# Ledger of designs, part 18: VH-VL binders against q8mxu4

Target 1, 107 residues: q8mxu4
Amino acid sequence: MCDRDDCASIASRCTGETIICAFVESITPPKIRDKTGTYELKCPFAEGFTMEIGDLFLFHFVFDGSSEKCTRLTPIPKMLAMVYEKLLKDLRKAKKEGKMIISPTAN
Short names: E, the ipSAE of ESMFold2; O, the ipSAE of OpenDDE; V2, 0.75 times the mean of E and O plus 0.25 times the DockQ between their complexes.

## First folded at step 8 (VH-VL; framework fv_satralizumab)

Design g02 (at its last look DockQ between E and O 0.22; V2 from the best seeds 0.00; counts 0 for: pae O 4.3 > 2, placed apart)
Fold by ESMFold2, look of step 8:
Structure g02 (fold): chain C 107 residues (1-107), chain A 123 residues (1-123), chain B 107 residues (1-107)
Amino acid sequence: as target 1 above (107 residues)
Amino acid sequence: QVQLQESGPGLVKPSETLSLTCAVSGGSISSGYAWSWVRQPPGEGLEWIGFIYHSGSTNYNPSLQGRVTISRDNSKNTLYLQMNSLRAEDTAVYYCARDSGWYDFWSGYFDYWGEGTLVTVSS
Amino acid sequence: DIQMTQSPSSLSASVGDSVTITCQASQDIDDYLNWYQQKPGKAPELLIYYASNLETGVPSRFSGSGSGTDFTFTISSLEAEDAATYYCQQYDNLPLTFGQGTKVEIE
């Protein structure tokens, strides 16, 4: 099971696997950026990847406790940035609505 | 630290064209960020005017009815605002700001602002 | 266009008080909401972006919360230097729009 995050939500993550769609903001130090903000990576990327500032990727992370690993990078055409942001926005809305459902038979 | 400074005429007549300059220092205007103009009539709230993206693509507040042009000169590290057909309601403090937009996406919040320049539109 | 409505239009409070300002959007804007402080004769200054993220260097007594259409901004222990006008601003859709402002005065 793989979750989805943004630059804002990943800052507090400590377990599980997740994906972020973000632009490269900086190489040294490594920073990524999306509509929610900026996140400085705490681990090296998967070996063999070349990144340039302004590139758009799906970043795949694995967390075990507070240890962060970026296990895969998938390049994405920048024209799809708004599509991915819309999908994440819809996911956040669905989570909020699901957490608010109350059974009609409850007291 | 990025610093922005607006300049232009203080007094302009109705129907004339406003031309403002925003000098940027401590950072490059070609660095991937977007750049916005915002105005504030004296004693009133804030109105977003428009932005220019990293690529040079622009977007403007429709409320300004096509009267605005935003441009930049990367070699001078300078942003420009032109507003045609001035009216009394265009009297405001005009600010330039660094916009959170990045590589032509997701304009949104303004982390560095100029000091602003007052423009009065009067006969 | 998304209309942003702040409440109250002004308030006064003593040093050390907790103050709260609200901002309502005319439609769901997810968390794409920022807060700015403007002192008399000065430019606005970003305090909070993406509803609850504190900008670098902003004191921790400032906080933001909310999602969707209803947002709050809180100063947990008012200081004399906090006398200013505060603005919310949405960035879900263009044109970018601001609330009318809330003037905070020290008694």
Scores: ipSAE 0.718, ipTM 0.884, lowest interface PAE 1.0, mean pLDDT 89
Fold by OpenDDE, look of step 8:
Structure g02 (fold): chain C 107 residues (1-107), chain A 123 residues (1-123), chain B 107 residues (1-107)
Amino acid sequence: as target 1 above (107 residues)
Amino acid sequence: QVQLQESGPGLVKPSETLSLTCAVSGGSISSGYAWSWVRQPPGEGLEWIGFIYHSGSTNYNPSLQGRVTISRDNSKNTLYLQMNSLRAEDTAVYYCARDSGWYDFWSGYFDYWGEGTLVTVSS
Amino acid sequence: DIQMTQSPSSLSASVGDSVTITCQASQDIDDYLNWYQQKPGKAPELLIYYASNLETGVPSRFSGSGSGTDFTFTISSLEAEDAATYYCQQYDNLPLTFGQGTKVEIE
């Protein structure tokens, strides 16, 4: 498992799962960004999904130690940003404390 | 580059209300980040007062809860701090600062600061 | 509130020396710790965020480490311009709180 949940940590290809909160830096190619840097997504944005540069999302990634898989994309309304900030912080702590249940691998 | 500039009355009497402004340039206060007020009594450390998020939501230091209101005017790209019932202990340099946690919710570090404005509470 | 205690309160060192400042949190704050430099009559400036990440434009002689409750800030080779007061600051929980500061003087 990665010690950090940020864009820079994704590149290390840790094991386990993480949720990254980041904004869209680029649509094509798909890139997300946070304070730690930029990560180019391996999962394309869904067709028909309205996305603008600057939009905020939660990205769920699963790592197997050799690669990462983007399994979920959740848009965050700006008005709820602080709520998600708190939730994300709590989630990270819970994960580190072993209180999180790892999501099953997609078949 | 983001720039912040505080302004205030300089001198305030006890029990009166402090009103400070923070003019932000080089970035919009409504487009992202959080914007905090931090104060520093002369010769002392730093105390976080509170912040207003780009969404408009606020959070205040409980030590000052009930006396502080942070607001903004998006059209003026200006932040405001109001503090009621001032006392001598409120004498400090007041800073506005940008929280650099842009959409990553790593919020809590301040990458841009104003120069600060001294507020002296005295009769 | 989370109390941040810095050590030492002040120190004096020569140009070229390695300087280390410690910061202890009253509870586990993970790596949500920042370090600032404040020169007389100036606003604080961010040097390190997330315990060990160097802010853009900050010289590499500055570094941070630690997690949990114990953190260290290091200047590998002190320069004359580094004379300042340094503050740690946690952002694990609100309210945000700062250490009392460490004044670094150059001999």
Scores: ipSAE 0.052, ipTM 0.762, lowest interface PAE 4.3, mean pLDDT 87
ESMFold2 (binder alone), look of step 8: mean pLDDT 91; pTM 0.928

Design g03 (at its last look DockQ between E and O 0.46; V2 from the best seeds 0.50)
Fold by OpenDDE, look of step 8:
Structure g03 (fold): chain C 107 residues (1-107), chain A 123 residues (1-123), chain B 107 residues (1-107)
Amino acid sequence: as target 1 above (107 residues)
Amino acid sequence: QVQLQESGPGLVKPSETLSLTCAVSGGSISSGYAWSWVRQPPGEGLEWIGFIYHSGSTNYNPSLQGRVTISRDNSKNTLYLQMNSLRAEDTAVYYCARDQGWYDFYSGYFDYWGEGTLVTVSS
Amino acid sequence: DIQMTQSPSSLSASVGDSVTITCQASQDIDDYLNWYQQKPGKAPELLIYYASNLETGVPSRFSGSGSGTDFTFTISSLEAEDAATYYCQQYDNLPLTFGQGTKVEIE
């Protein structure tokens, strides 16, 4: 388990799962961005998925110590962006305090 | 390279309205980023005034809420700051800056600044 | 609003010295802190963003560290041209707020 859930931390994350709130910076190559920086996804966005630059999503990543996998993509309405940012911050705090239950499949 | 240049009246009387412009070159105000106004009273620190996102959405410092309007003209690639009911405490150098904000709810860091324009509020 | 408190307010050092400035946030701002340099009669210039990332073109003698509430800005080997006022700035929450500044003078 890592302390951060942001783009800058993805590359250095070891194990577990995380949810990152980020917007699409580019489609090809697939890049997401948040207030910490940009991360280039290892896999392209799913075909047929309507996505545009600037769209905000929750990205669920699972880490096995050697690679990361995006397992879920949830669109966020713009009007709720701030809410999700705060929620994720609280979630991060809960993780640090050991108050969050991590999925067994993500360990 | 992005360049910003502020311009204003220099002197404004109390209770009057301040109007500033920021001419942007080397980049389009509608193509991305946010654009902020920041001011600095003489010999003092920096105060963030507010920003306008490239979409036109704005966010203002609550300390100045109700007195400030930030707008833009895409055709002129120009930013504007309007501040009403000026008082002596509004005397400051006013800067416009490119903001790394990427959403209308977020303002980040400022990588390009104008030279600033001094606004003195005096009778 | 998040209050940013810098220390010291001013300092004097010699060329070649290591200089450290601290910035304390009134609440946890994660790593969302920037450092600016402002020379007399000039606009501020970004040096560090996201606590420790060096802005493009900025000399490597400048560095930043810290997270949460306590941050440090360091000039490893002071040069004459580094005489300026330095500001920290948080962007964790709106409104953006700056520290009161630290004036660095060269002896």
Scores: ipSAE 0.336, ipTM 0.832, lowest interface PAE 1.6, mean pLDDT 89
Fold by ESMFold2, look of step 8:
Structure g03 (fold): chain C 107 residues (1-107), chain A 123 residues (1-123), chain B 107 residues (1-107)
Amino acid sequence: as target 1 above (107 residues)
Amino acid sequence: QVQLQESGPGLVKPSETLSLTCAVSGGSISSGYAWSWVRQPPGEGLEWIGFIYHSGSTNYNPSLQGRVTISRDNSKNTLYLQMNSLRAEDTAVYYCARDQGWYDFYSGYFDYWGEGTLVTVSS
Amino acid sequence: DIQMTQSPSSLSASVGDSVTITCQASQDIDDYLNWYQQKPGKAPELLIYYASNLETGVPSRFSGSGSGTDFTFTISSLEAEDAATYYCQQYDNLPLTFGQGTKVEIE
C-alpha cells in the first residue's frame, strides 16, 4: 500500500502517500508526536473529526511536490502505539539493509 | 517556561529512607508528559531511576532492587521520590526531569531538568 | 541492559577547533539516542534527540550522526561556553542508560 513515515522523516517527504501513527500534541498550532519527535502540520486536519490532545491517530497524507494534504484520520486505541512503532522500526531496518524504502529517494 | 526544583534532606544515615520532592512550575504535571528521576554520584555519570506516566503508571530501574517509589500530587503540582534502605552508594545529586513520554507511551529523553539536590548517605 | 561506551573520556581543544566524540551501544538501538551537555555544577541539557535532531534553540555547530550501534557527536567550531561534559543516552529499551561522559576542556 502506501509508505509509512514517522515524525522525524515526514518533514522531507515530497511526493506520494504516507501514513503516520502519532499522538495529537497540540491543536493550535497543530502538532503531532511519536517516539522520533514532533511535527508541525502544514495542512489543516481533515474536517468532521473531533480530536483532543492525547488522541492517537493514523494520519494519511498525500504529497504533491512540497504541498501536503491530510486526507484521512483513523482513530486507534492507544495500546496499539507500541505495535505501530515496532512496525516502523522493522521497516527502517529493512530500508537500511536495502530491502524496502519508506522515504523518498530524492533527498 | 517549565521549571523543576528538587528539595529534601542533604544528609541521611544508612538504612534510612530518602524522601525527595520536585516542585514543578510554568506547566502542569497532569498534562500528557511523563516525569523521570535521575541521579549522579559526585564526579560520576548519570543513572536513570524511574518515571511516572500521565496515568500514574510507573517504571523503575531494576538495578535499584525494588527500593524506589515514585508518586505525585497533581493538586500541588509536585512529584515525589522515596528510596528505602539507603546505602553509601546512594550518595548522589538527584534530579527530576520532564520525560518526553506522551499519554503513557514512548518515554526516553528529557527536555527540562531540575537544578538537582545533593544527598549524602553517611555514618 | 544496554551499555553505552563513550570515547574519549576527556579531551582538550582550542576555541575554533572541531571536536568529535563517539558513543557505542552494546546492541542495535536503531536511532534512539540522545546527547546532553552538562556544565560544572549544572543539570544536563538536551542537545540532540533521535541521533541527529537538534533540540529547539540549540546552536547549529552541534550535530549528531550514526545509527544502530555507533554514534558520533560533533562540535564544528568550539566556543568557550562549550566547556562541559557530554553524555549519550539510549532510549530504545528500559532501563534508560547513559554513556560514561566525555569531558571537554578549553585549553
Scores: ipSAE 0.677, ipTM 0.876, lowest interface PAE 1.2, mean pLDDT 89
ESMFold2 (binder alone), look of step 8: mean pLDDT 91; pTM 0.919

Design g04 (at its last look DockQ between E and O 0.32; V2 from the best seeds 0.00; counts 0 for: pae O 2.03 > 2)
Fold by OpenDDE, look of step 8:
Structure g04 (fold): chain C 107 residues (1-107), chain A 123 residues (1-123), chain B 107 residues (1-107)
Amino acid sequence: as target 1 above (107 residues)
Amino acid sequence: QVQLQESGPGLVKPSETLSLTCAVSGGSISSGYAWSWVRQPPGEGLEWIGFIYHSGSTNYNPSLQGRVTISRDNSKNTLYLQMNSLRAEDTAVYYCARDHGWYDFYSGYFDYWGEGTLVTVSS
Amino acid sequence: DIQMTQSPSSLSASVGDSVTITCQASQDIDDYLNWYQQKPGKAPELLIYYASNLETGVPSRFSGSGSGTDFTFTISSLEAEDAATYYCQQYDNLPLTFGQGTKVEIE
């Protein structure tokens, strides 16, 4: 389990799942960014999904120790960006304090 | 390169309203980032006043909540700060700065600053 | 509000010296900390963002480190032009807050 849920920490995460709030920095190659930095996704954004640079999303990542998979993409209204940022911070805190049970990885 | 230039009345009486402008050049205030106002009393540290997002959404320091309004005119590429009910403690150099953000979310550090404008509150 | 406390408030050093400034946050702010340099009569200038990232154009003698509550700003080899007041600033939570500043004088 990792303590961080942000772009800067994705590459170093080992196992489990996380939710990251980030905006789209680039579509090709696919890059997301938050206030910690930029992360280049290992897979392109889903086809047919209308996405523009600057759009804000929640990214659900699952880690199996070797790679990460984006399993869900949830658009966030821009006006709620700070709310979601706070929610994620609280979520992280809850995990650290053992107040949350991480869902098992779907195979 | 982005440039910011503050302008204001220089002297304001207590209880009056302060109006400042920040002319932005080299970049559009509507193309991204957030734009913050920061002030610094003479010989003191820095205080964040608030910012306006790309979308126009604003957030203010609670210490100044109720007295501050930050707005913008996209056609003039200008930011505005309005502060009501001025008091002597509001005497400071007022800076506008670009918050290195992206639209409404990515924000947090100020990479471009204006030169600042001194506002003195005195009767 | 998150309180940022810098140490020392002022220091004097010689050209070529290594200078270290610390910044302590009243709560865990991860690495959401920036460092600014302000010279007399001038606006602050960004030097370090995300605790350790050097802003473009900033000399490599400037560096930042730390996470959580304790952060360090270092000038590896002081130059005469580095005489200024330095500020840390957190952006983990609103309102954004600054340290009280550290005045660096050159002997």
Scores: ipSAE 0.321, ipTM 0.841, lowest interface PAE 2.0, mean pLDDT 89
Fold by ESMFold2, look of step 8:
Structure g04 (fold): chain C 107 residues (1-107), chain A 123 residues (1-123), chain B 107 residues (1-107)
Amino acid sequence: as target 1 above (107 residues)
Amino acid sequence: QVQLQESGPGLVKPSETLSLTCAVSGGSISSGYAWSWVRQPPGEGLEWIGFIYHSGSTNYNPSLQGRVTISRDNSKNTLYLQMNSLRAEDTAVYYCARDHGWYDFYSGYFDYWGEGTLVTVSS
Amino acid sequence: DIQMTQSPSSLSASVGDSVTITCQASQDIDDYLNWYQQKPGKAPELLIYYASNLETGVPSRFSGSGSGTDFTFTISSLEAEDAATYYCQQYDNLPLTFGQGTKVEIE
């Protein structure tokens, strides 16, 4: 099952699959950023994609106990950054109030 | 490492216009970050003035009643603050700061600050 | 506007003491809360962003916790150099607003 993270929460992830909506901050070294902070990847960005600093993507990550892999990038229009942030905020609020529904089909 | 330095007049009279300059070094103001101005009256707390995004889009504290303009000159790597119709309560140390905002989104925290410049509004 | 209220307004403590400062928001701000340190005659410096993340180079004796409306900042073992005023600041909504500050003095 695929989770949702942000730049702050991914730093402590060690297992599973997750998706982050973030801007490219740097290509070398690979860094991403969102409203919660910055994250330097421990792996290369997934290959086969054209990207520039300031592009907005959904980043798909897979973790085992010791390594991370960036397996897919999905470009999204920058204007949707606030929509995604709002959805994450609502999701975190629902989790805090015990109302969260976790979709098993997100990936 | 990014460094910021404010400059401008130290003493200004009421009703006049304040003009401040923030020189940025060790990084580019066109690098995607947002840039903020914050002020602090002597012995008091901090008040956010406004910011300018990468695109040049600005946002201002409504408490300043439309008296503020923030602008920049990318070729000089310099930020500007203009504040009209000065009053005694505008006496403060004025800071410029790098804002976490990135490509016009997510402004809100300041990781590098200038040293500040005191502006006194009095006759 | 979101009002930020800090407690206490000032405190005195000895080197080695644990110090706790609270910050209360007038509405739910998720985790969009920062902490700054300001030493006399100097600019503020960012210590903690997004409620609990230490800024690069900040000593581990500083920590932050909380979510929603109630936040806590802790210095686990006070050092003489920690004498300063501490500010919380929310970035959930504009205008960006600060707490009134907490002055920490060494006995």
Scores: ipSAE 0.687, ipTM 0.880, lowest interface PAE 1.2, mean pLDDT 89
ESMFold2 (binder alone), look of step 8: mean pLDDT 90; pTM 0.922

Design g05 (at its last look DockQ between E and O 0.50; V2 from the best seeds 0.51)
Fold by OpenDDE, look of step 8:
Structure g05 (fold): chain C 107 residues (1-107), chain A 123 residues (1-123), chain B 107 residues (1-107)
Amino acid sequence: as target 1 above (107 residues)
Amino acid sequence: QVQLQESGPGLVKPSETLSLTCAVSGGSISRGYAWSWVRQPPGEGLEWIGFIYHSGSTNYNPSLQGRVTISRDNSKNTLYLQMNSLRAEDTAVYYCARDSGWYDFYSGYFDYWGEGTLVTVSS
Amino acid sequence: DIQMTQSPSSLSASVGDSVTITCQASQDIDDYLNWYQQKPGKAPELLIYYASNLETGVPSRFSGSGSGTDFTFTISSLEAEDAATYYCQQYDNLPLTFGQGTKVEIE
């Protein structure tokens, strides 16, 4: 189980679920970025989904030990960016302390 | 490729106000990232002054005691640094740099730097 | 403010040598540490970000490690062109702060 939910840790994560707050750095190829660095998504953004460079999203990833899957994108209004950053930070801390389980299906 | 170029008066008298300009090319200052000013006294280390995000939000080093204002002109893709009440200790090479940060809760590494401009404070 | 202390302040080594610089933070900064190279009369250049990530275009002989308060920057095989001053920089909390620098000279 990984303790981090950020761009730099995605590639090394083995199992479980994570929610990452990141902005879109590039559309083609699809790249997201946070304070830890850049991650290039393995799947392109869905057609019909309006996305621009600079947009902030919550990215839900699921890991099965072989690959990661982005299962959900949640847009974050820019004005709420700091709120979500704080929420995710608290969530990460709670998870690390064993106070929160992210995957509801596993419980 | 992003390029930054600082420009300034070179010499400023004590108590006067410093005004620096940073011309940015290869990227829009209003479309992403943060943009920082960093200074380095001759023969000394680096000091972060502050930055302005692409949104216009700013953050400053508290050590500068409110003497600093960072602004921008999006139409000119230019950054500005204003520093009031200059002292001899403000003598330094001043750099502008692109910060990996994007929103005001995000700051990080400086991946592009200008060449710097020397500012000497002397009577 | 978070104080960053580098060691040593200066060193001299020969081409081909392995060089190690340390950086200590006054508090836990996680992995939010960068390393820069500055040559005389030039602006600093980013080498490592987020403790261990190599910036694009930077030679693989440069590396970084560490987490928390203690960090290490390594040049595995020193080249003549590596003569410079190296700085660590934290971005865990504002204000952003740099180490005092380590001057690397080539014998």
Scores: ipSAE 0.324, ipTM 0.828, lowest interface PAE 1.7, mean pLDDT 89
Fold by ESMFold2, look of step 8:
Structure g05 (fold): chain C 107 residues (1-107), chain A 123 residues (1-123), chain B 107 residues (1-107)
Amino acid sequence: as target 1 above (107 residues)
Amino acid sequence: QVQLQESGPGLVKPSETLSLTCAVSGGSISRGYAWSWVRQPPGEGLEWIGFIYHSGSTNYNPSLQGRVTISRDNSKNTLYLQMNSLRAEDTAVYYCARDSGWYDFYSGYFDYWGEGTLVTVSS
Amino acid sequence: DIQMTQSPSSLSASVGDSVTITCQASQDIDDYLNWYQQKPGKAPELLIYYASNLETGVPSRFSGSGSGTDFTFTISSLEAEDAATYYCQQYDNLPLTFGQGTKVEIE
């Protein structure tokens, strides 16, 4: 159901729900950054969200065909950045080896 | 358009300390990026020396055996490299570069480089 | 330390040729692999990061692929300005390490 992406993999996503753990790189234009690169957000966030450069969030996206919707921001302690990076590495390795790994949690 | 420019002595003696500066323009060194030093002996490949993160914390190549200190002065928008106990193998072109690290995480690729400065270690 | 081995060490090709360079890591580095171009007397220039992402302003004739331990860099139609030495570099773990370089010459 809900996938996990990075700044590199989200660029080719067309459908589904996904989560990216990334730092805010820029507000205008809105850009996020992780170890894989940068991604310019293509959608306005819902009202009530605020971002500052250097903040770390889980960014929740829904893709309906070719439409990107940014549905939620979940603040994350910065020290967990490497934990999420390791989770994504493990998922990518499992997919490349054809193994199924128990899905990681949102946090 | 970020630009980096290294400077320092071109010739130094063995056992002395190398001191290099990297002047940054077109962007602030305190904006969030990390900054790396990389060297290249003449006719040879590239060796990563170390980086300094946004917060000022550093990591160094252990092959340099603790001889390196990287620092910065935000008010001068300048990076520094100190390398002590110089020997002939330290002869190289020294580059500073903007590192992809961001807010103390995710280091590893270099999107802006200085022109490099040749340092020759000879008596 | 992660050793990076490039092949070939040098090659000569004509304008219009397709050129391929390989890079092998001594252990699985996921996709954390970059490619740089260095022209004589100049600093290296980033072409590709995260195995396959083109840096801004890099011509589309350059491409990268691979994952894990085996990576490929391709110039689809060589141009005279592409005469240079090309380096791969891993950023999975510290210390950051480079391949030994591949010199590309125009016939």
Scores: ipSAE 0.704, ipTM 0.887, lowest interface PAE 1.1, mean pLDDT 89
ESMFold2 (binder alone), look of step 8: mean pLDDT 90; pTM 0.924

